# Ledger of designs, part 34: VH-VL binders against q960a1r229to459

Target 1, 231 residues: q960a1r229to459
Amino acid sequence: LKGDRIELLLPKNIDQFKKFKKDRTVISSGLITRFVSTRNPKEFSQKWISTKYVKEFNEITVNKDSVVVGAALNIQKMADTLTSSLSINIGKEIDSFIQKFSSPQIANFATWTGAIISGAKSSLSVSDLLILFNVLDAKLTLLNNSGELTQVAIEEFAEKKLFATHTIVNAIFSRSLTGFLFCLKLGETSEQDSTNFNFAALVGNQVSRIFVGLGGQPKRLTSLEVHIDAL
Short names: E, the ipSAE of ESMFold2; O, the ipSAE of OpenDDE; V2, 0.75 times the mean of E and O plus 0.25 times the DockQ between their complexes.

## First folded at step 14 (VH-VL; framework fv_solitomab_arm2)

Design u1 (at its last look DockQ between E and O 0.80; V2 from the best seeds 0.67)
Fold by ESMFold2, look of step 14:
Structure u1 (fold): chain C 231 residues (1-231), chain A 119 residues (1-119), chain B 106 residues (1-106)
Amino acid sequence: as target 1 above (231 residues)
Amino acid sequence: DVQLVQSGAEVKKPGASVKVSCKASGYTFTDYYMHWVRQAPGQGLEWIGYINPNRDYTDYADSVQGRFTITTDKSTSTAYMELSSLRSEDTATYYCARWGYNEYSFDYWGQGTTVTVSS
Amino acid sequence: DIVLTQSPATLSLSPGERATLSCRASQSVSDMNWYQQKPGKAPKRWIYDASNRATGVPARFSGSGSGTDYSLTINSLEAEDAATYYCQQYSTLPRTFGGGTKVEIK
């Protein structure tokens, strides 16, 4: 019997990625194993482009005031980089929090981008990675179909559903954050992404950041921030 | 006081394997990342990789990937580095080094383990 | 990989002289660490974040620089300063070190 063809592009840098991206479904690092495991060729007839080998999507750069993590990196490598590059009161909490919601098998294989997009798309789920990005005031560098780069706050990415029209290139975290990070997860085991409630606070920074996860996008508790900053 | 104590010198033939230990004391072993660095005789320092002892996650320099394995034993607060298929150019002193949080540098080093590979 | 080029390879000076060690990165880095290594010994942290002295490092040592150009200065060289000094970057993985500058006392 006839079967569908598979067409997968493996660009090596962002210029190649921009050139070949048009009309292709982006596959993040680590997902290729799942796609090649299908035994039914007729279920699979799509044009694909991978981020796995794009230099810029795999870069980690620690600058004086920021950490830049490429979109194709796995969750564990991102977490280790942040933990090693931020102050102890923030970095150790990141390492601890990742342990509570991401098993080693998931963290070593899944991209942080996949987890962020999954969380941003859901109106019901409570995402632990998404609240972490919110409390750390993460920025995303996005690539549109015209090859233009823009930078947005993590809140805007979800609010404007930019995952539908943009490709994430990297995330940017400030190294100037001060104070103490506290993260809490209530729900299922760390090997499940199911969370009933989560909470994240950065206190003792210039401006405190406090978020609660109740379903969908994390909610910022600005009244509580003002009260705590006044103490 | 923080101490990193490594296993003794090894003499090996090409094709053999070696496993170097690094026993940590004076701090909570799982609170800090452990790195490995080697130094060929008369040469500079070459980073091998690290382990996150909480996750057993490792990452290696591309130049050394494939033959090195970094592991830990949390019950003895010990990190290990194993190098397989030894070659003469693997002759070096191997160091474990702890990564410091607020200083972003290797704050404590083991005394080194000399591995000599000769026919 | 970020390549760190140290110069000079060897610096032979008399006690009391000023020593300046250079470390140049192949691309901009966030900061620079320095390690002192004496023969047969493990390296010791000496300077971190370009300019901060590690505990126990004498005030005659200072570090400076930014971007791609960093230096370590010993203001008045003493006999115990004879060692090899390595710079190290942490902006990217792999961590990389310079080739070292050997400081000798005449």
Scores: ipSAE 0.635, ipTM 0.844, lowest interface PAE 1.9, mean pLDDT 85
Fold by OpenDDE, look of step 14:
Parts: C-alpha cells; sequence; structure tokens
Structure u1 (fold): chain C 231 residues (1-231), chain A 119 residues (1-119), chain B 106 residues (1-106)
C-alpha cells in the first residue's frame, strides 16, 4: 500500500517479513494509538512494514503447559485467550483488569505488543500490560536483526530496551500458575493516557509475584513476596 | 442449575436475516463466555463464534465473518445471534454453549434452534 | 485450522463389548474434549481435558491420548451408550470438532 506520505508493506509470513523489514520501520497491526512500535523511535521513515498479516504474529497456541499469543493480536483477544486458558482465579482478574483499565477501542483495535513496547520505552508512564506481563512472568519470543529467534523474560526485555533491536513475535505464558491475581490502577494522567501507579500481585501459590509501577517500569517487591509466602 | 434456553425454530428465505436467542440462568451471565455452534442436517458440529458478555467483544469463524453478529442483553441474561444474507448452506441447528473455566470445554448447551433456509 | 479425523465413522457392537473411538489431529494438540450427542438432542460434554469424565458420565467411559492421537473407550457397552461422539480441540483457534463416530448397539 502506498499513500501520499507512507509506503506500507504487508508481508504474509515471517520470511517475507524478514526480507521487508531490512529497510523499513516496523509498525504494529493496531489501528489506533499503538502504531508506533518501531525499533527506531528517533528516526522517522516513510517506509513501513506491518505485522498485521504475518501468520506467525497472529497465532494463538494453547499448549499443556503454556499459552502462546501472537504479537499482532489485539489486547482483548490476548486477554480472552489468557482468561480462557488460565485458572479462573487468575483469568477472571485478567478479564476484569482489561475491562476496567482499557477502553473498548484500545482493547479491540490496538495490539498488546504496542502497549508493551510503549511501556518499555516510556519513563513517564506505566504500562498496564507491562505490569500484567511481569506478574504473570511472561516470556517473549523476539526476532533480531539477523533473523534469529530468541526467548527472553519480559523483565529483561524492558530493562535492556530490546524493542530497539528486536521485534516481538509472541508472548508465552505458563498455564501452571496458581493462586489469585490482583491488579490495581491509580492516578491516570489526563491528556497523556498514562498511568502513574500500577500494582499487580499473584499470591497463594507459595511463590508470590508482586510488582508496583510508579512513574516508570514495574519493580518487583521481593521483600513483600517473602513476607506473603511466609503467611 | 445452569440452563440455556433457546428460541424456537425459524424458516427463512435466502437473503433474509434470522435472530436466535439464548437465555441463560443458574449462573452469573457475565462471568462466562457464550459460544455458538451450528450443525447442518446429518453433519458434524461447527464453531461459529463467541461473545464476552462483560464487554460484548466478539470473534467469529471465517465461514460467517461479516454476516454473523452476537449480542447480549445483560438485564435478561440473554445472548443473541443474528445471521444475515442467509444462504441454503446456513440451514442448521444452532446451539449456544457456555465455555467452562478451568475445564476448557463447553460444559452447558442450549437445546438448539433449527434454522431452515429455503426458497 | 486443526482438522480432527475420527474413526471409525460408525461402530456397531453388541452389549458388553469394548468400544474404542479414535480422534486424530492434523497437528499436535494439548487437550481434547469429547461430546455425546443423541438424535434430536444437543451435545453433552462427556470427557474433558482428554481423560476427565464429566459429571454423570459412567465409569465405563475413559479418555486418553496425547499429541495428535486421542481415544475414547467404552468398556462393556450398554444400550444407552448408542450415540454419536465428537472430539473437540482448543489448542488452536478456531475451535474445531471431529466428524463424529456413531456408536450403534446391536
Amino acid sequence: as target 1 above (231 residues)
Amino acid sequence: DVQLVQSGAEVKKPGASVKVSCKASGYTFTDYYMHWVRQAPGQGLEWIGYINPNRDYTDYADSVQGRFTITTDKSTSTAYMELSSLRSEDTATYYCARWGYNEYSFDYWGQGTTVTVSS
Amino acid sequence: DIVLTQSPATLSLSPGERATLSCRASQSVSDMNWYQQKPGKAPKRWIYDASNRATGVPARFSGSGSGTDYSLTINSLEAEDAATYYCQQYSTLPRTFGGGTKVEIK
């Protein structure tokens, strides 16, 4: 597709994607605000490549021990998949979280990848999905510039700002998670669609995961985890 | 007890639309996803779509994409399916089915609604 | 889409005999559900997550399998077991069903 300002390629598979992305800026498949999922945020380019029709980016796979969610899927579909594939005490909270903290437009038309990338690079706001992914101990499958796939923890992805050099292909969640999930969002900033405070806790599985976001990337509260696990 | 009760049989002409209802009871309606499955006469089961009642988010099978709409009325705990531009191939018994958590299956089914499309 | 192939299409056996129904997936799946359907009736969940009997399902029914091959076994068939059984997967969207195996009792 070629417009007055932008030339957009729409690869159908990962091989085409690898070829096309060499000289193009990768954008998300979302239709709204999460378009800027570029690895070069400081560089403006009129040549774009989309993940929208790349089959490897659109797959959902439910394994016995894990759920795989393609990067091109919208937030709602990601949430529905997790809700339907994880224990009820976790899945229902995910559903509730998405309903409360994401507008229908964003949830239905923006990719979760866009939200993750935005959260990873932002120092002024906290991504709702980023903290959710942290508390769920999500893994990301990444495509590097050499065309190779690697898997990393979401924490590492954010910490090392791998969005600058890698493209998210999918996220992997464990289906063995037990306990109860709690999520809290406070302090929405007007005009910036940013969150000042996020909290997420997975407790009741003998190994708690607790994260807080305050004007930045989520931080793990290990001391609190130890305390909770001792109760 | 969980129950799903569907509306009665429909006979339609090609090109027309049909709307089928599924009234849920015995559980919190918004807590579960509602799916629709159809079965052509003498044939197997085909998944055609679902709705998240909390947000009214829907997803549909490719076979019915653009013609199929699922909606809900939370006040009456009722899910609806509407199929437009009916074709003879749409002749089937349509079932609503609840997706059960943790057990990852359709644990409760409506009694089915027969939709016949004929000239 | 994952294609589920059930075999045999029809199984005719006498009371007391053992019945084995097969469901093969076009690719590996993590789970398999089975539904029983009698003529003119809605399907009923029968086996879920490959090997768990639904509430009210007799002990003579069992499910097993992994990867691409799943089976439903009926030990000592009874007349009431006459029905069509469908397998169903959720490992990959969309959800898909097998073609069904019709069990007839002689």
Scores: ipSAE 0.619, ipTM 0.854, lowest interface PAE 1.1, mean pLDDT 90
ESMFold2 (binder alone), look of step 14: mean pLDDT 93; pTM 0.942

Design u2 (at its last look DockQ between E and O 0.78; V2 from the best seeds 0.00; counts 0 for: pae E 2.9 > 2)
Fold by OpenDDE, look of step 14:
Structure u2 (fold): chain C 231 residues (1-231), chain A 119 residues (1-119), chain B 106 residues (1-106)
Amino acid sequence: as target 1 above (231 residues)
Amino acid sequence: DVQLVQSGAEVKKPGASVKVSCKASGYTFTDYYMHWVRQAPGQGLEWIGYINPNRDYTDYADSVQGRFTITTDKSTSTAYMELSSLRSEDTATYYCARWGYNYYSFDYWGQGTTVTVSS
Amino acid sequence: DIVLTQSPATLSLSPGERATLSCRASQSVSYMNWYQQKPGKAPKRWIYDASNRATGVPARFSGSGSGTDYSLTINSLEAEDAATYYCQQYSTLPRTFGGGTKVEIK
């Protein structure tokens, strides 16, 4: 697509994507998700590349021990996949989480990747999905500028702000998680895109995972985890 | 007992629309995804789409994208499929099927609804 | 999409004989199900997750396989086993079915 100001390329595979990405800003496939990934995040680029039609970014794979969700998929598709593939005590909460945090329109048209990247970039807001990914101990498959794929924990991705240099290809979730998932959202303001307070806890998984977001990146509550695990 | 009961056979002309219902009973309707699978005469099974009744989120096969719509009525525990711009190739028996998340399979099926598209 | 190829297309055997139905996937799959369908009837879940019999399925039925190769075996055929059997994968979306194997009893 070529408009008056914007040139958008729509690659169909990862090889084509690699070529186009060299001089273009990556945008999510979602129509609602705003965030763009660039090597110069403070600079506006008129040359865009989309993940929308890249095959490798649209795959869902359900393995015995893991679920893989392509980066170009919408939030609802991700949620549905996790709901149907994880323990009922976790999956049902994920479904509920998505209902509480996103309108159906947003869930249908925004990519989870966009939400994750947006959350990682902002120091003043908390991504709804970022905390979910943290509590679920998600791994990300990333494409770097050299065209190589690497896998990192979601925490590392956020901490190192890898969105500036890497493109998310997919997320990987463990299917071995047990216990109960609890999510809480508070403090929404009408003028902000993000929540001020988020809480997520996975309890009863031998090793609990508890995260809180207070207007920034989720923080792990290790002391509380230890306490809970001792009960 | 879990039951899925579908509406009766339909005969339509090309270009018309058809709407088939699937009434669920014996379980909490919103707790399970409802899928639709069709089978052309003498042919195999083809997955064509599903709905999450909880949020009315849908996904459709490429073969029917843009013409196929799944909806639900939670008050009656009924799922609906509507196929527009009917073609002769759409002639098939259409099944609703519940996706059992516990065993990752279609554990319950409707009895099927035959849709015939002919001039 | 993952393509499932079932073989043979038709299997004609006598009562008491052993039947082996094959399902080959175009790529490795983690979950494979089998459904039984009799003429004019809806499919029924028969084997789930490669080797588990659904409720009401006789012990003479068994499933096995991994990766790209799966099979359904009927150890001693009975007349009531005459049906078409379909394999179905849930490793990648969309969910896909095999072409089916029709089992006929002589």
Scores: ipSAE 0.318, ipTM 0.768, lowest interface PAE 1.8, mean pLDDT 88
Fold by ESMFold2, look of step 14:
Structure u2 (fold): chain C 231 residues (1-231), chain A 119 residues (1-119), chain B 106 residues (1-106)
Amino acid sequence: as target 1 above (231 residues)
Amino acid sequence: DVQLVQSGAEVKKPGASVKVSCKASGYTFTDYYMHWVRQAPGQGLEWIGYINPNRDYTDYADSVQGRFTITTDKSTSTAYMELSSLRSEDTATYYCARWGYNYYSFDYWGQGTTVTVSS
Amino acid sequence: DIVLTQSPATLSLSPGERATLSCRASQSVSYMNWYQQKPGKAPKRWIYDASNRATGVPARFSGSGSGTDYSLTINSLEAEDAATYYCQQYSTLPRTFGGGTKVEIK
């Protein structure tokens, strides 16, 4: 009979977002999709603020040394941007890997931030997007509750549980990466997003980066990196 | 050698649709994104959008979104651009162009397809 | 969208003269490409990443610039250089082109 009313603000730029963010739950199209798929009523609040129309959260910038992708972009648009902006040896593997873990329907509508937050929160699930961010040494620009911006490595975001107190503004990927990217996913074939094990390696870069996903946050294999870097 | 060969010129009436093909050869079709660019007579170049042939994902310039549809047929290495509800201002030469990853530019272009929308 | 303003619209010079084509962006960009287009033909990649000549582009062509201001220079014009030159940014989506500079040989 009596349903909850939700107040949703749709700011158009980051200044409006900062002004009205206080005391509101941040949502994106990907976050709404995840809430519906879980049917978890405790994750809803009465006051919401959306990133969907914030100009700065939808921007893509390609610099000489970096690619910056806004937090409101869907997974496929982010993947296509990285594929087009990085070397072919890395870009082709990103394109191929996305196909292994996300259907076109999910990738075209879910935000990459929703997937990253979901992976960072999990102590049991293996996240394919999170391991990809780790192997590419992604950085995140975060907005805290005081309206201040900081940048952190993807590892720090998960380790310090910054998803609880910060809003992701964008991700930053180096364009100076060299070498060969290899990604592997093993999971349920009847559920494309489900993964039991994953692995990602960037070899032939100045310092190799190798990660495995066995449950929860990806683990870096520094001993193997040293062996491979010694050639 | 990489080649992009487009379908022939089209003359259409307002309200009709047109579908332009771009046949790729000399490379693995699914390894590269295909873009479309148009040029009205005597005017400059206007980027329309692209397709990721592996995912059939498309994205379009905001100014042209709505009437354009970009597709592919991977079995024939062919990209398509369809424009519906044609208007006289759609008269232009339409080009397909391949995105070059190591050079971050359009490295190969089709010869162009002239579409004329006559009253 | 980033607007690229090319000047001059038309540049008419004699063979052997130095041509300078300007491209100004409405906001700072990191990458600028240039394409050559002759009448009735598709554009050709000419300069990429501001200053690198594409394969087969004569050494008399050079590109320079950063931020909002970029230029294409033809050190000594030849008859075959008559064409329209377009700049194109690759720093934000959507990718946009300038309005072109038509180079004519007197």
Scores: ipSAE 0.489, ipTM 0.765, lowest interface PAE 2.9, mean pLDDT 83
ESMFold2 (binder alone), look of step 14: mean pLDDT 91; pTM 0.923

Design u3 (at its last look DockQ between E and O 0.69; V2 from the best seeds 0.00; counts 0 for: pae E 3.4 > 2)
Fold by ESMFold2, look of step 14:
Structure u3 (fold): chain C 231 residues (1-231), chain A 119 residues (1-119), chain B 106 residues (1-106)
Amino acid sequence: as target 1 above (231 residues)
Amino acid sequence: DVQLVQSGAEVKKPGASVKVSCKASGYTFTDYYMHWVRQAPGQGLEWIGYINPNRDYTDYADSVQGRFTITTDKSTSTAYMELSSLRSEDTATYYCARWGYNEYYFDYWGQGTTVTVSS
Amino acid sequence: DIVLTQSPATLSLSPGERATLSCRASQSVSYMNWYQQKPGKAPKRWIYDASNRATGVPARFSGSGSGTDYSLTINSLEAEDAATYYCQQYSTLPRTFGGGTKVEIK
């Protein structure tokens, strides 16, 4: 019973989450059944804690200059929030791009946090959500093991492998972005299998942001940004 | 011009279901999210939920979850709201409303569909 | 859910008077909208982002406020301004409305 039993905590707020997180594997709200059925429980930690019911991880806040999306939201809810809260030339492209890389069933089930962590861990895969976060200059609010909150750029999160030691609380997107967002995904099929190449550009903002995904972390094309901004 | 035209008034008995339509014209239907809002007689406005017509993704206010179903038919540029297990407190005018980009408010509203639930 | 409390519930004034409609949020919000509704008609877009008039809204309407306190002001009421005005927050989901302020013209 002990070897086959999984202890899952379902905290209701961030204070409870901080209290109970120690030595527990954090589970995204949408994946517990699939995660358990894929792995033998006896081969890893039997103590888990969920973000699903934590109030602060499910919050959405639209401020004058920013949109804050909680870590427990699914991909589609996050995308809808950004689409509804950003300018038309950015929001419509986000909505369109999500359709290209995530089926409705997966987007409604998977958390954006799970997808970001999976993309950040991979040195070979091309992540569509990660490139979107990079082009939008997303920031993450992170909770460390001592219960302290810090804020980092999405690039730093992946580069410093902070997914290993921190829990994502929310993502923060600027509403001050201007211009036109363009995103492209190329894969073997249009059914949201692996991406071979992706590209994301925000042009007409004060400083353009242009990224390419060829495997691993998206690469920023700063020389191209300077050229485009000079026009 | 943008128009949202809703189906006609309905009178229902408790326990029945109702499906209200909202036909959009004058814009690309899938470019905008569609929301539903209701208003009981003499009362204020209550947000019900929305649909992303590109993904058929819906989200609902916690206070109304369970009995409302929002859908679309892209081929006719029509959004639908279905309410099941009708109760007398569901008597209201139901509005569809489009979410406006850049201004971030409901920029166009349907004319409303009155649903009366009486025995 | 963020609760929006509008006051007064009814405001009865003469033409030419100045009307001030209040909307108080249960917690701070960053973005407040207003809608006008005539009897038997759908609400209409009126004020967005606290202070910006929608297209076609007369200049006598102005909005202001921040945090938890917002207002809609009508300078020099006219007969066609008789309506119910609703505030609507856009800072958290669900997007909630106030209870409305009915403006009546004597």
Scores: ipSAE 0.453, ipTM 0.756, lowest interface PAE 3.4, mean pLDDT 83
Fold by OpenDDE, look of step 14:
Structure u3 (fold): chain C 231 residues (1-231), chain A 119 residues (1-119), chain B 106 residues (1-106)
Amino acid sequence: as target 1 above (231 residues)
Amino acid sequence: DVQLVQSGAEVKKPGASVKVSCKASGYTFTDYYMHWVRQAPGQGLEWIGYINPNRDYTDYADSVQGRFTITTDKSTSTAYMELSSLRSEDTATYYCARWGYNEYYFDYWGQGTTVTVSS
Amino acid sequence: DIVLTQSPATLSLSPGERATLSCRASQSVSYMNWYQQKPGKAPKRWIYDASNRATGVPARFSGSGSGTDYSLTINSLEAEDAATYYCQQYSTLPRTFGGGTKVEIK
């Protein structure tokens, strides 16, 4: 597609995507949170590439031990998949979390990847999905500029701001998680789809995971985890 | 006991629309997803879409995309499917089927609604 | 989409005989279900996650398989087992069904 100022390519597979993305800004399939990654976030690009029709970005795979969610999927579809595939005490909370913390419009039309990247980019606010992914110990499959796929923890992705150099292909969640998930959101920031305070805890698992967001990247509360696990 | 009761048979002409209801009882309506599966005469089963009653979020099969709409009425625990621009190929028995959290199967089915599209 | 191929299309056997129904997937799947459907009736959950019998399913029914090959076995056929059996996968979206195997009792 070619507009007055913008050239948009729509690759259908990852190989084509690799070829086209070299000189283009990657955008999501959603109507909201369009910008997924750019080599130079400070520069405006007129050349775009979309993940919308790339098969590898749109796949959902449910394995015995893991759930894989393509990066181009909307937030609600991701949430539904996790709700259906994780333990009931976790999945039900995810469903509730998305219902409470995301508007239907955002959930239905924005990609989860867009939300994650937005959260990782901001130093003043925390993405709801970013903290959720942290508490669930999500892994990301990333495509780098050399065309290679690598896997990293969501924490590392956010800390190193890999969105500048990598494209998220999918997220991988473990299905072995047990316990209860608790999520809390307080204080919405004006003009941003982010939160000043965010909290997520997975308790009753072999190892508890507890994260708090006071702006920026979520922080893991390891001392609290140890305390909880000792109870 | 969990029950899914669907509306009666429909006969429509090509180009028309049909709306089928599925009334759920015996469980909390919003705690489960509601799927729709159709079966053409003498043929197999085809998944065509689902709704999350909590958010009214829907996803549809490519075969019916743009013509198929699923809705719910939480007050009556009823799911609806509407298919527009009917074609002869849409002739089938349509089933609503429940899908739960952390489950991998359709556990309860409606009795089916036969929709016949003929000139 | 994952294509499930069931074989045979029709299986005619006598009471007491062993029936083996096959379901082959176009690619490896992690979850496979089986549904029983009698004429004019809705499908019923029969076997879930390849080898688990649903509530009320007789012990003569068993499921097995992994990867691309799954099977449903009826150890000793009874008249009431006459039905069409469908396999269904939940490893990838969209959810897909096999074409079904019709079991007839002579």
Scores: ipSAE 0.774, ipTM 0.893, lowest interface PAE 0.8, mean pLDDT 90
ESMFold2 (binder alone), look of step 14: mean pLDDT 91; pTM 0.922

